# VHH binders against o75319: the designs that were tried, part 249

Target 1, 181 residues: o75319
Amino acid sequence: GNHIPERWKDYLPVGQRMPGTRFIAFKVPLQKSFEKKLAPEECFSPLDLFNKIREQNEELGLIIDLTYTQRYYKPEDLPETVPYLKIFTVGHQVPDDETIFKFKHAVNGFLKENKDNDKLIGVHCTHGLNRTGYLICRYLIDVEGVRPDDAIELFNRCRGHCLERQNYIEDLQNGPIRKNW
Short names: E, the ipSAE of ESMFold2; O, the ipSAE of OpenDDE; V2, 0.75 times the mean of E and O plus 0.25 times the DockQ between their complexes.

## First folded at step 15 (VHH; framework vhh_4orz_3)

Design nq10 (at its last look DockQ between E and O 0.90; V2 from the best seeds 0.82)
Fold by OpenDDE, look of step 15:
Structure nq10 (fold): chain B 181 residues (1-181), chain A 120 residues (1-120)
Amino acid sequence: as target 1 above (181 residues)
Amino acid sequence: EVQLVESGGGLVQAGGSLRLFCAASGFTFSSYAMAWLRQAPGKRREWVAFIQSVGRTFYADSVKDRFTISRDNAKNTVSLQMNSLKPEDTAIYFCAAKDWPTLFGSYDYWGQGTQVTVSS
C-alpha cells in the first residue's frame, strides 16, 4: 500500500556525511504514488534524495536499503550508475549476525573498490535512524575500532537525530563484537 | 623500507604558527590516505587531520579552521599548517599512512613523532 510510514515526517530527509567515513544516512524516499498524501514540502522522492546529496557537494556510490518492505520505491527509480543493495532488516530488534555481516561485507567491498573516488554509501531504513544508525555504528566499532560512544555521537550529530532504541544503544555500548568475516 | 619522517615541531608561543612536514618513502604514497595524529601527556592519542588519496580533507573539531593538512604526491610529503596555536595543542604529533579511505582504525605506517609545545 501507499501508507506513509508512522512518524516519517518527523525526521530530516537527509543527514550529513560522517566526517572521515563514506557514510550518509537518510530516511526512506517515497515514490510518486505517495505524493498525493503529502504536502509539497513534505515530499521526499528518490529524485529529491539525489538533489539533496548534490546540494551537499557529495555523490552517492551505493545505496543500502534496510527496510523490510519493497513498497516505498523501486530500484528502477535510481540512476543506473548507483548500485542498490537490499538488506531486509527487521525493525525494533537488534539485527542478527547475518544481517550485520551482510552490511559489513557490502561496506568493505565498496570501500575496497572505491579508494580512488569519494563517493558515499547512502544507508537508510524507514526513518534512517535506528536500524541505520545501529549498523553504521556497529561497523565503526567492529571494523574501524571506534569507541562505541564516539561512534554513536558521530552518527547522531551527522544524522541530526539521536538513536532512540535503548536495545540498540545498549548493544553498541556493551554488546560483543561481531565477527567481520 | 617504509619510512615516515616528521619535522617542523618545536616551541612556539600561544597564537603562533608552526608547519609540520612528513616525508614518506618505501610505499606508493599517492594511493594512501595520510593523517596527523597527536598525543598529549596523560591523554589518549587523537586524530587531528586526515587527507584521502583523492585529496578530501577532514579535521577534528578542536583544530578546525586553525589547521590545514595538505599533500604533495610528487614529493611524497604531507604537511600540517598550524595557526592560532593554543597551549592545549601541546603534544607529540605523528604522521601516519593508511591504505584505506577512512580515518578510523589502524594505520599501516607511522612516523616517530615530533614534539610541539605551545607556551602560554
Scores: ipSAE 0.788, ipTM 0.889, lowest interface PAE 0.6, mean pLDDT 95
Fold by ESMFold2, look of step 15:
Structure nq10 (fold): chain B 181 residues (1-181), chain A 120 residues (1-120)
Amino acid sequence: as target 1 above (181 residues)
Amino acid sequence: EVQLVESGGGLVQAGGSLRLFCAASGFTFSSYAMAWLRQAPGKRREWVAFIQSVGRTFYADSVKDRFTISRDNAKNTVSLQMNSLKPEDTAIYFCAAKDWPTLFGSYDYWGQGTQVTVSS
């Protein structure tokens, strides 16, 4: 059924743009069928996502959906025609090299094609925290040379919640060198 | 040959203002992001301000609301207006350029730097 994801209500819907980057992180928006299980102030729909981005004076140019399911919303539910990319990312373990490569490729492609605007890459998993934070930080560390602790601090501050999974944090801080190309 | 040439540095009393300029040549300035960075003696180089080719700006927390980065694509210049200067702002200031819209990572071109000294 349309069960609200566990702990989903506990997270801020949308973070802040990460300064100096094109990233903004958020939890998964839920299509209208979920709203009967939510108080009005708890709702966070695809429309609410775009309204909150606009309230920050920002604009989405790409959504990268890291969930392993399509049950939460469909791209057709988005109120505007925004490029959408699904990267199936299994939770609970550090994403494999193929997933990391797909993320890096998508981000680099977006940045190259969007140098002439200021559009953002929206990234989400279910809660917009662990998988989302890992892949954003992995990109910043591997591709942009940001120190691991600085990447994690920037993500945590802008998301409004700290990365929770220790295996992700450990891999970001001390994990193997990974390919970018 | 690509060149970035800084100017406007000097000695100023605390509370004063300076305006730095960086003149660019040898590349398509309007397509590049520009940054000001600084390095004080014995410290690592740190970013100060960043401006995308499209004009969006970002500032380090230590200078926010005191410094303003701007660019003039017709003159191929980037400038840094520095107000309410503090002794802690004393450093060599560098301009840098890259053909990429993000602050972090490597810069393609660097200026020689200009000294800013803020006396108490």
Scores: ipSAE 0.790, ipTM 0.900, lowest interface PAE 0.7, mean pLDDT 93
ESMFold2 (binder alone), look of step 15: mean pLDDT 87; pTM 0.881

Design nq11 (at its last look DockQ between E and O 0.85; V2 from the best seeds 0.79)
Fold by ESMFold2, look of step 15:
Structure nq11 (fold): chain B 181 residues (1-181), chain A 120 residues (1-120)
Amino acid sequence: as target 1 above (181 residues)
Amino acid sequence: EVQLVESGGGLVQAGGSLRLFCAASGFTFSSYAMAWLRQAPGKRREWVAFITSRGKTFYADSVKDRFTISRDNAKNTVSLQMNSLKPEDTAIYFCAAKDWPTLYGSYDYWGQGTQVTVSS
């Protein structure tokens, strides 16, 4: 059904643009059918997402949805001008190399196509924290050569919440660099 | 032949100001992102300031509110105004350029660097 994801209310809806990157992270927006279970101040719909991005004087050019389900909102709820990409990412385990590669490919393609504007890549999982933070940091480390601790600090500060899953943190800090091709 | 040539470095007392310039030639300057990076003795090279082709600017936390990056596409220059200088700002400062919209990662072109020394 339309049950609110566990602990979803505990997270800030949208982070801040990560400086020097095109990334902004947020928790999964919930379509109107979920609002019956939420106080007005707890609501965070697809429309609310775009209003909050606009309030930051930013513009989304791509949404990458990392959730393993399609029940939270429909792509049709998004403006037609904003491309949407689903990358099914299993939670609780370090994403596999195929998932990491798909994410890197999507980001690189976006950056190439958007060199002449300042549009952002919005990335979310359920909470916009663990899977989202892992893949963003993995990209920064592997593709852009950012030191693991610097990538994690940047993500945590801009998201407004720290990465929580220890296996993700340890893989970013001590695990192998993944291939980019 | 692509060239990036830095100038404006020197010795300055703490609290003082300095303005660095980078003159670019041999590529379409207006389509490139530009950065200033620095390397202090015994330390890794680190980014200082970044400006996109569209003029959006970003700064390392250590220099935010003290340094200002700007570009002049008519003169093919990027500059770094450095105010309230501290001894820890002592480094070789490099100008770098890339045809890619993000700060991190490899840069296509590098200058030779200019020394900035901030005395106590």
Scores: ipSAE 0.658, ipTM 0.825, lowest interface PAE 1.1, mean pLDDT 92
Fold by OpenDDE, look of step 15:
Structure nq11 (fold): chain B 181 residues (1-181), chain A 120 residues (1-120)
Amino acid sequence: as target 1 above (181 residues)
Amino acid sequence: EVQLVESGGGLVQAGGSLRLFCAASGFTFSSYAMAWLRQAPGKRREWVAFITSRGKTFYADSVKDRFTISRDNAKNTVSLQMNSLKPEDTAIYFCAAKDWPTLYGSYDYWGQGTQVTVSS
């Protein structure tokens, strides 16, 4: 259906580029059919996403969609020049090793192919916070060797909201490193 | 042979300025991201400034608005303009090059470092 996700309005639509990385997190954009249920200032469409990214003097090179549904928007709503990757990720639980691997693989592939530009990897779940934050931090920790607390702090600061799920935080801080490939 | 050679370090009073230079050779400089990192006595190495191959710059919070990183691909050089220096900026400063387009993780090439000392 076209019901607005719970608490969706409470989160900033788009974060900031994480300095020194290619990551930017945002909440799920909603297709036009949702607009009738939103005030104009609450609307956040795929088009709005790209406008907000441009306002930051950035450009998206890849969108990774971690939502567990396809009802929010269609890949066809995105420019053809921006690849779209769906990784169905269940909410509230720590992503499994397969999901983590898929995410890492996608990120590594993008970075390998985009060394000659500064395009961003846009990552979102429903709120662009918990699942999104976990996977980005998991990448920074496992692949880039960033200290867990530094990764979490960096993500929180750039997203404008803090990771909320204790199981995610605990896994990032104390959980094992997952294989990278 | 790959080489990164830093210069410009020295002793300066608090509030003063220094400009560090790094001359690179032996690799395709224009395709690498460059960074300045520093290590103070008894502290871990930390990144200071990062510049992508395309010229986008990023700074550690501790040096924002005081330091400026820049690169000249024609000359294979990267520089760090350091203004309003503080005693806590005292460290060995390293120039480093990275093929991978992120500031975190391992760097491919390192300079020997140049000492920067800021007196009170």
Scores: ipSAE 0.894, ipTM 0.938, lowest interface PAE 0.5, mean pLDDT 96
ESMFold2 (binder alone), look of step 15: mean pLDDT 87; pTM 0.878

Design nq12 (at its last look DockQ between E and O 0.91; V2 from the best seeds 0.81)
Fold by ESMFold2, look of step 15:
Structure nq12 (fold): chain B 181 residues (1-181), chain A 120 residues (1-120)
Amino acid sequence: as target 1 above (181 residues)
Amino acid sequence: EVQLVESGGGLVQAGGSLRLFCAASGFTFSNYAMAWLRQAPGKRREWVAFITSAGRTFYADSVKDRFTISRDNAKNTVSLQMNSLKPEDTAIYFCAAKDWPTLYGNYDYWGQGTQVTVSS
């Protein structure tokens, strides 16, 4: 069914572009069938996502969906002109090296193809926070050499919510750099 | 063969203005993102301003609304207009270039730096 994801209402729909990067994070948009269970001010549809991005004077060039399901919306609900990539990411535990590699590969491919424009990579899981924050920070740390604490602070500030899962935070701060990509 | 040459540094009084220039040669300038970074004695080098090849700009919080980065692809130059200067802006300013659209990470080319000194 059309059950609203647990705690989904507690999170801001869309963050801000992370300065100096091409990343923007958001919670999963919900197709119209979920709106019967939402107050009008709680709605956040795929159309609402694109309107909010436009309000920031930004443009999405890729959406990376980290969820295990297509229950929340279908890729067909997105403009045909915006590429969509699903990377199944296990929740509650630190993503494995294959998942991290897939994310890095997608980001690097996008950046290479989009050097001459300013389009953003939109990244979401269910809440746009823990899995999303982990993979964005992992990319910044491993690929761009950002200090763990600086990556985490940048993500938290731009998302508008702090990373919550301690195992993710500990892995980012103290875990190995993933050098094989 | 590749060169980045900074100029325009000097001594200014607090509250004053200064404009830095960086002349680039030996590479296809219009394909590169450009940055200004600075380093004060005993401190880490820090980014100040970044401009992508597409012209999007970003600024460190400490300089926002006071500094403006711009590029001229016809002249192969990047400039940094610095207004309302403060003593804490005192540093060697470096021009840097990379063929990637993001601020963080390594830069391919670096200038030798130009000294900016802001006196109270």
Scores: ipSAE 0.726, ipTM 0.875, lowest interface PAE 1.0, mean pLDDT 92
Fold by OpenDDE, look of step 15:
Structure nq12 (fold): chain B 181 residues (1-181), chain A 120 residues (1-120)
Amino acid sequence: as target 1 above (181 residues)
Amino acid sequence: EVQLVESGGGLVQAGGSLRLFCAASGFTFSNYAMAWLRQAPGKRREWVAFITSAGRTFYADSVKDRFTISRDNAKNTVSLQMNSLKPEDTAIYFCAAKDWPTLYGNYDYWGQGTQVTVSS
């Protein structure tokens, strides 16, 4: 259906680029059919996403969609020049190793092919916070060797909201490193 | 043979300025991201400034608006202009290179470092 996700309005639509990385997190954009249920200032469409990114003097090079549904928007709503990757990720639980691997693989592939530009990897789940934050931090920790607390702090600061789920935080801080290949 | 050679370090009074240089050789410089890192006595090495192969720059919060990183691909050099220096900027400064577009993780090549001392 076209019901607005719970608490969706409570989160900033788009974060900021994580300095030194290519990551930017945002909440899920909603297709036009959702607009009738939103005030004009609450609307956040795929078009709005790109406008907000441009306002930051950035450019998206890849969108990774971590939502567990396809009802929010269609890949066809995105510019053809920006690849779209769906990684169905169940909410509230720590992503499994397969999901983590898929995310890492996608990120590494993008970075390898985009060394000559500054295009961003846009990552979102429903709120662009917990699943999104976990996977980005998991990447920074496992692949880039960033200290867990530094990764979490960096993500929180740039997203404008703090990672909320204790199980995610605990796994990032104390959980095992996941394989990278 | 790969080499990164830093220069420009020294002693300066608080509020003063220094410009560090790093000359690179032995690899395709234009393909690499470059960084300046520093290590103060008794402290861990920390990232200071980063410049991607595409020329995007990033700075640690502690040096923002005071330091400027730049690169010259024609000369295979990276520079760090340091203004409004503070005693807490005292450290050995290292030039580093990596064939990856992120500042985190391992660097492929390192300089030997240059000492920067800021007196009160």
Scores: ipSAE 0.831, ipTM 0.906, lowest interface PAE 0.6, mean pLDDT 96
ESMFold2 (binder alone), look of step 15: mean pLDDT 87; pTM 0.880

Design nq2 (at its last look DockQ between E and O 0.88; V2 from the best seeds 0.82)
Fold by ESMFold2, look of step 15:
Structure nq2 (fold): chain B 181 residues (1-181), chain A 120 residues (1-120)
Amino acid sequence: as target 1 above (181 residues)
Amino acid sequence: EVQLVESGGGLVQAGGSLRLFCAASGFTFSSYAMAWLRQAPGKRREWVAFITSAGRTFYADSVKDRFTISRDNAKNTVSLQMNSLKPEDTAIYFCAAKDWPTLFGSYDYWGQGTQVTVSS
């Protein structure tokens, strides 16, 4: 049941804020029930997430959870003051247009409501890399006009790991611009 | 009604310093994010420095640690202190403003630009 996701230990828990944006990416935090197979230094709980963000002198204003499951932690494990949004995102294939639209809508809504502060949008999937990187880059490319290679480089550098899924990379580099608001 | 007016450009030797100013009028300056961008001949316009309405700053890698953006909401001004200038910094520098908190994307208002020329 509460098996550690495959390769989850191989990824840095939290990246760095992407300069010029409101994004920060991280791997899925795991509630205490997962910790039986983790060394203390391997643990990364919802509380650990918030401590690491504070250590960077940042503050989360929204968490977008891209996982397809409800098992890793519960929204109730998060501070009441931090909005949480689940966007079920299928892995291993390029997210469909509906998923991309939901992500763009959530980001634009947050930015509009948070113009006068500096709060971040935390985005995660299981590893905080492929689905997370794809949607962040898709937003930057389609909505903000960032060149694909520049968006990918920025994400990789700030996450501390390179996007791995080739079909995502190819779609970002060579695919069509997706529908915007 | 809206105006962004750059000043302080000129000719300077490599290793020197220069301070640009941008005077803003005709909008609620304190609620806008501000940027400096530059364009060299034959090259596309690139961002240099960005400051949010909340005062958070960001810099392009090519100028980090050499340039400093600042704003004075009481005087409606944005400045760019440029130190350790290199010939590669030669460009027309533009002040820009947007009512949105992120660096990338379109800007609502632009200045006319001021020329900075760094000689070897």
Scores: ipSAE 0.740, ipTM 0.864, lowest interface PAE 0.8, mean pLDDT 92
Fold by OpenDDE, look of step 15:
Structure nq2 (fold): chain B 181 residues (1-181), chain A 120 residues (1-120)
Amino acid sequence: as target 1 above (181 residues)
Amino acid sequence: EVQLVESGGGLVQAGGSLRLFCAASGFTFSSYAMAWLRQAPGKRREWVAFITSAGRTFYADSVKDRFTISRDNAKNTVSLQMNSLKPEDTAIYFCAAKDWPTLFGSYDYWGQGTQVTVSS
C-alpha cells in the first residue's frame, strides 16, 4: 500500500555531501500516490529530491536504494541520466556480508568511472539513517581506513541525524572488517 | 620519476599569512586529486585541505575560512593560502596526490613536507 513509513516525517529529507567523499544520504522519496496523506510541506517526491540536491549546488550521479520494498517509488520516476541501483537490505539487523560487498562494489565502480567529475552517490533506506549510515560508514572504515568514530561522526553531522541503532554502531566500532573482495 | 616538492613554509607570527606551493612532476597531474596534510609533534597526521581533479575543494573544520587550496593544472602545482595563522597550525605540511576521488585512505604520492611554525 501507500502508508507513510513510521517516523518518516521526523527526518530531514536530504543531508549534506560528506566532505571529501561522494556520499549524500536522504530519506526515501515517495511517489505521487503518497501525497494525499501528507501536508504540502511534508511531501518529498523523487522530483523534490533532485530539486533539493540542485539547491545544494550538487548533482546526483547514482542512487543506491537500500529499502526492502519497491512500494515507495519507481525507478521510472527518476531521470534517465541517473543510474538506479537496488540493494534489498533488511532493516534493524547488521547487513550481511553479501549486502556489504554489493554496496562496496557499486561505490567503487562508480568512483572509478567518475573520477573526472564531482557527481554524488545518493544513498537511502527508509529514513536514510541507520542502514544508510551503516553501509556508508562500513565503506569508509573497510575500504578507506577511516577510524570508526570519525566515520560515524562525519555521517551523523552531514545527515543531520545520528545513527540510532546500537547494533550498527557496535559493529562499526568493534566488529570485524569485512572483506572487500 | 614522480616528485612532489613543497615550498613556502617558514616562521610567521600569529595572525600572519603563508602560502605553500607544491610542484608535481612525473604523473598526469590533472587526473589526480590533491591534498595538504599536516603533522604536529606528538600528534597524528591530519588532512587540512583537499581538491578534487574537477576542482571541488574541502577543508578541515579547524582551517575552514582561513585556508584556501587551489590548483594550476597548466603548471602542475597545488597551493595552500594560509591566513590568520595560529600557533596550533604549527606542523609539517605535506602535499599528497591521489588517483582516487576521495579524501580518505592512502595517497599515491607524497612530498617531503615543509615546516610551518607559528609563534604566539
Scores: ipSAE 0.853, ipTM 0.915, lowest interface PAE 0.5, mean pLDDT 96
ESMFold2 (binder alone), look of step 15: mean pLDDT 87; pTM 0.875

Design nq3 (at its last look DockQ between E and O 0.94; V2 from the best seeds 0.84)
Fold by ESMFold2, look of step 15:
Structure nq3 (fold): chain B 181 residues (1-181), chain A 120 residues (1-120)
Amino acid sequence: as target 1 above (181 residues)
Amino acid sequence: EVQLVESGGGLVQAGGSLRLFCAASGFTFSSYAMAWLRQAPGKRREWVAFITSVGRTFYADSVKDRFTISRDNAKNTVSLQMNSLKPEDTAIYFCAAKDWPTLYGSYDYWGQGTQVTVSS
């Protein structure tokens, strides 16, 4: 239904661009039908997302939606010119290798196609934190060679919230480097 | 043959300024991202400043607001203006280039480096 996701109000809507990368993380935008249960200052719609990105002097070139549902907003609510990709990611578990590969493939494809601009990859799950942070950090560690603690610190600072799931943090810090193919 | 040649290093007193230059040849400069990295005695090489092919800039926290990276695609140069220099900025500074839009990861081409020494 139209219920606000658990603890969704507790999170900043949009983070800051992660320096030196093309990533920006945000919580799931909510279509108009959810606004009945929100004060005006609590609303965060697809339109609000794009306005907040523009306020940062940035531009989205891709949205990667990690949620397991389509109930929060419709791809049609996004500007037709912004590609949208759903990667169903199971919550509460470290994502499997297939999910990690899909994410890496999408990011690498975007970077290859967008060498001549500065557009960002927007990544969200429900809260824009645990699954989002895991996959962004996994990419930075495996593909870009960033040390785990540095990747986590960068994500936390730019998102404005710290990763919460200990199994994700432990896997990033102590788990294996995943193959990129 | 690709070449990156740094210049402008030297000895400077704390609080002073230096401007580093990197002259590039042998590749399509305007399509490459450029970086300055540095290596202090006994430390690993670390990035300092990064500029994309379209001019977006990023800085390490330790140099933010003191250093400015810029590029001149007509002259195939990248430069680093270093103000308010501290002894901690003492290092060999390297120019690097990659045909990819992100800061982290491997660079395709490297200069030989120029020494910057900041005395107290």
Scores: ipSAE 0.729, ipTM 0.880, lowest interface PAE 1.0, mean pLDDT 93
Fold by OpenDDE, look of step 15:
Structure nq3 (fold): chain B 181 residues (1-181), chain A 120 residues (1-120)
Amino acid sequence: as target 1 above (181 residues)
Amino acid sequence: EVQLVESGGGLVQAGGSLRLFCAASGFTFSSYAMAWLRQAPGKRREWVAFITSVGRTFYADSVKDRFTISRDNAKNTVSLQMNSLKPEDTAIYFCAAKDWPTLYGSYDYWGQGTQVTVSS
């Protein structure tokens, strides 16, 4: 259906690039069919996403979609030049090892193939916060060796919202490192 | 043989300026990201400035608007212009290189470091 996700309007549509990384987080863009249920200033479409990214003088090179549904927008709504990766990720629970691995693999592959440019990895779930923040931080911690608190602080600052789920935060701070291969 | 050789460190009064240089050899410099990191006595090593292989720059909050990192691929050098220096900037400054587009994580090559001392 075309129901607006709960609390979706409460979050900034697009965060800021995480300095020193290629990550940028945003909430899920909604296809045109959702616009009739939104005020004009609340609308955030795939087109709006790219406009906002450009306003930041950035360019998307990959979109990783962590939502557990396909009803929000279609890959065809994106430019052909920007690859789209779907990783179905269940909300509210810590992503499983397979999901974490898929995310890490995708990020590493992108970084390896895009060292000659400065394109960003756009990551989103529904709100672009909890699942998104967890996986980005998990990557920074496990792969880049960033201290958990530093990773979380960096993400929160750049997203403009703080991770909310205690189980995610607890896992990042005290959970085991997940294998990278 | 890979080498990173820092220069330009020294003693300077607060409010003064220094320019650090790092000369690289033994690897494909233009394909590597470069960074300046520093370590003060009793403190952990921290990144100061980062420049990607395509010239995008990032700075630690503590040095933003005061420090400028730049690179010259023709000369295989990376520089750090340090203005408005503060006593808390006192540290050994290291030049480092990595074949990866992110500033975090391990670096492939390191210089020996150059001492920067800022007196009050």
Scores: ipSAE 0.885, ipTM 0.932, lowest interface PAE 0.5, mean pLDDT 96
ESMFold2 (binder alone), look of step 15: mean pLDDT 87; pTM 0.877

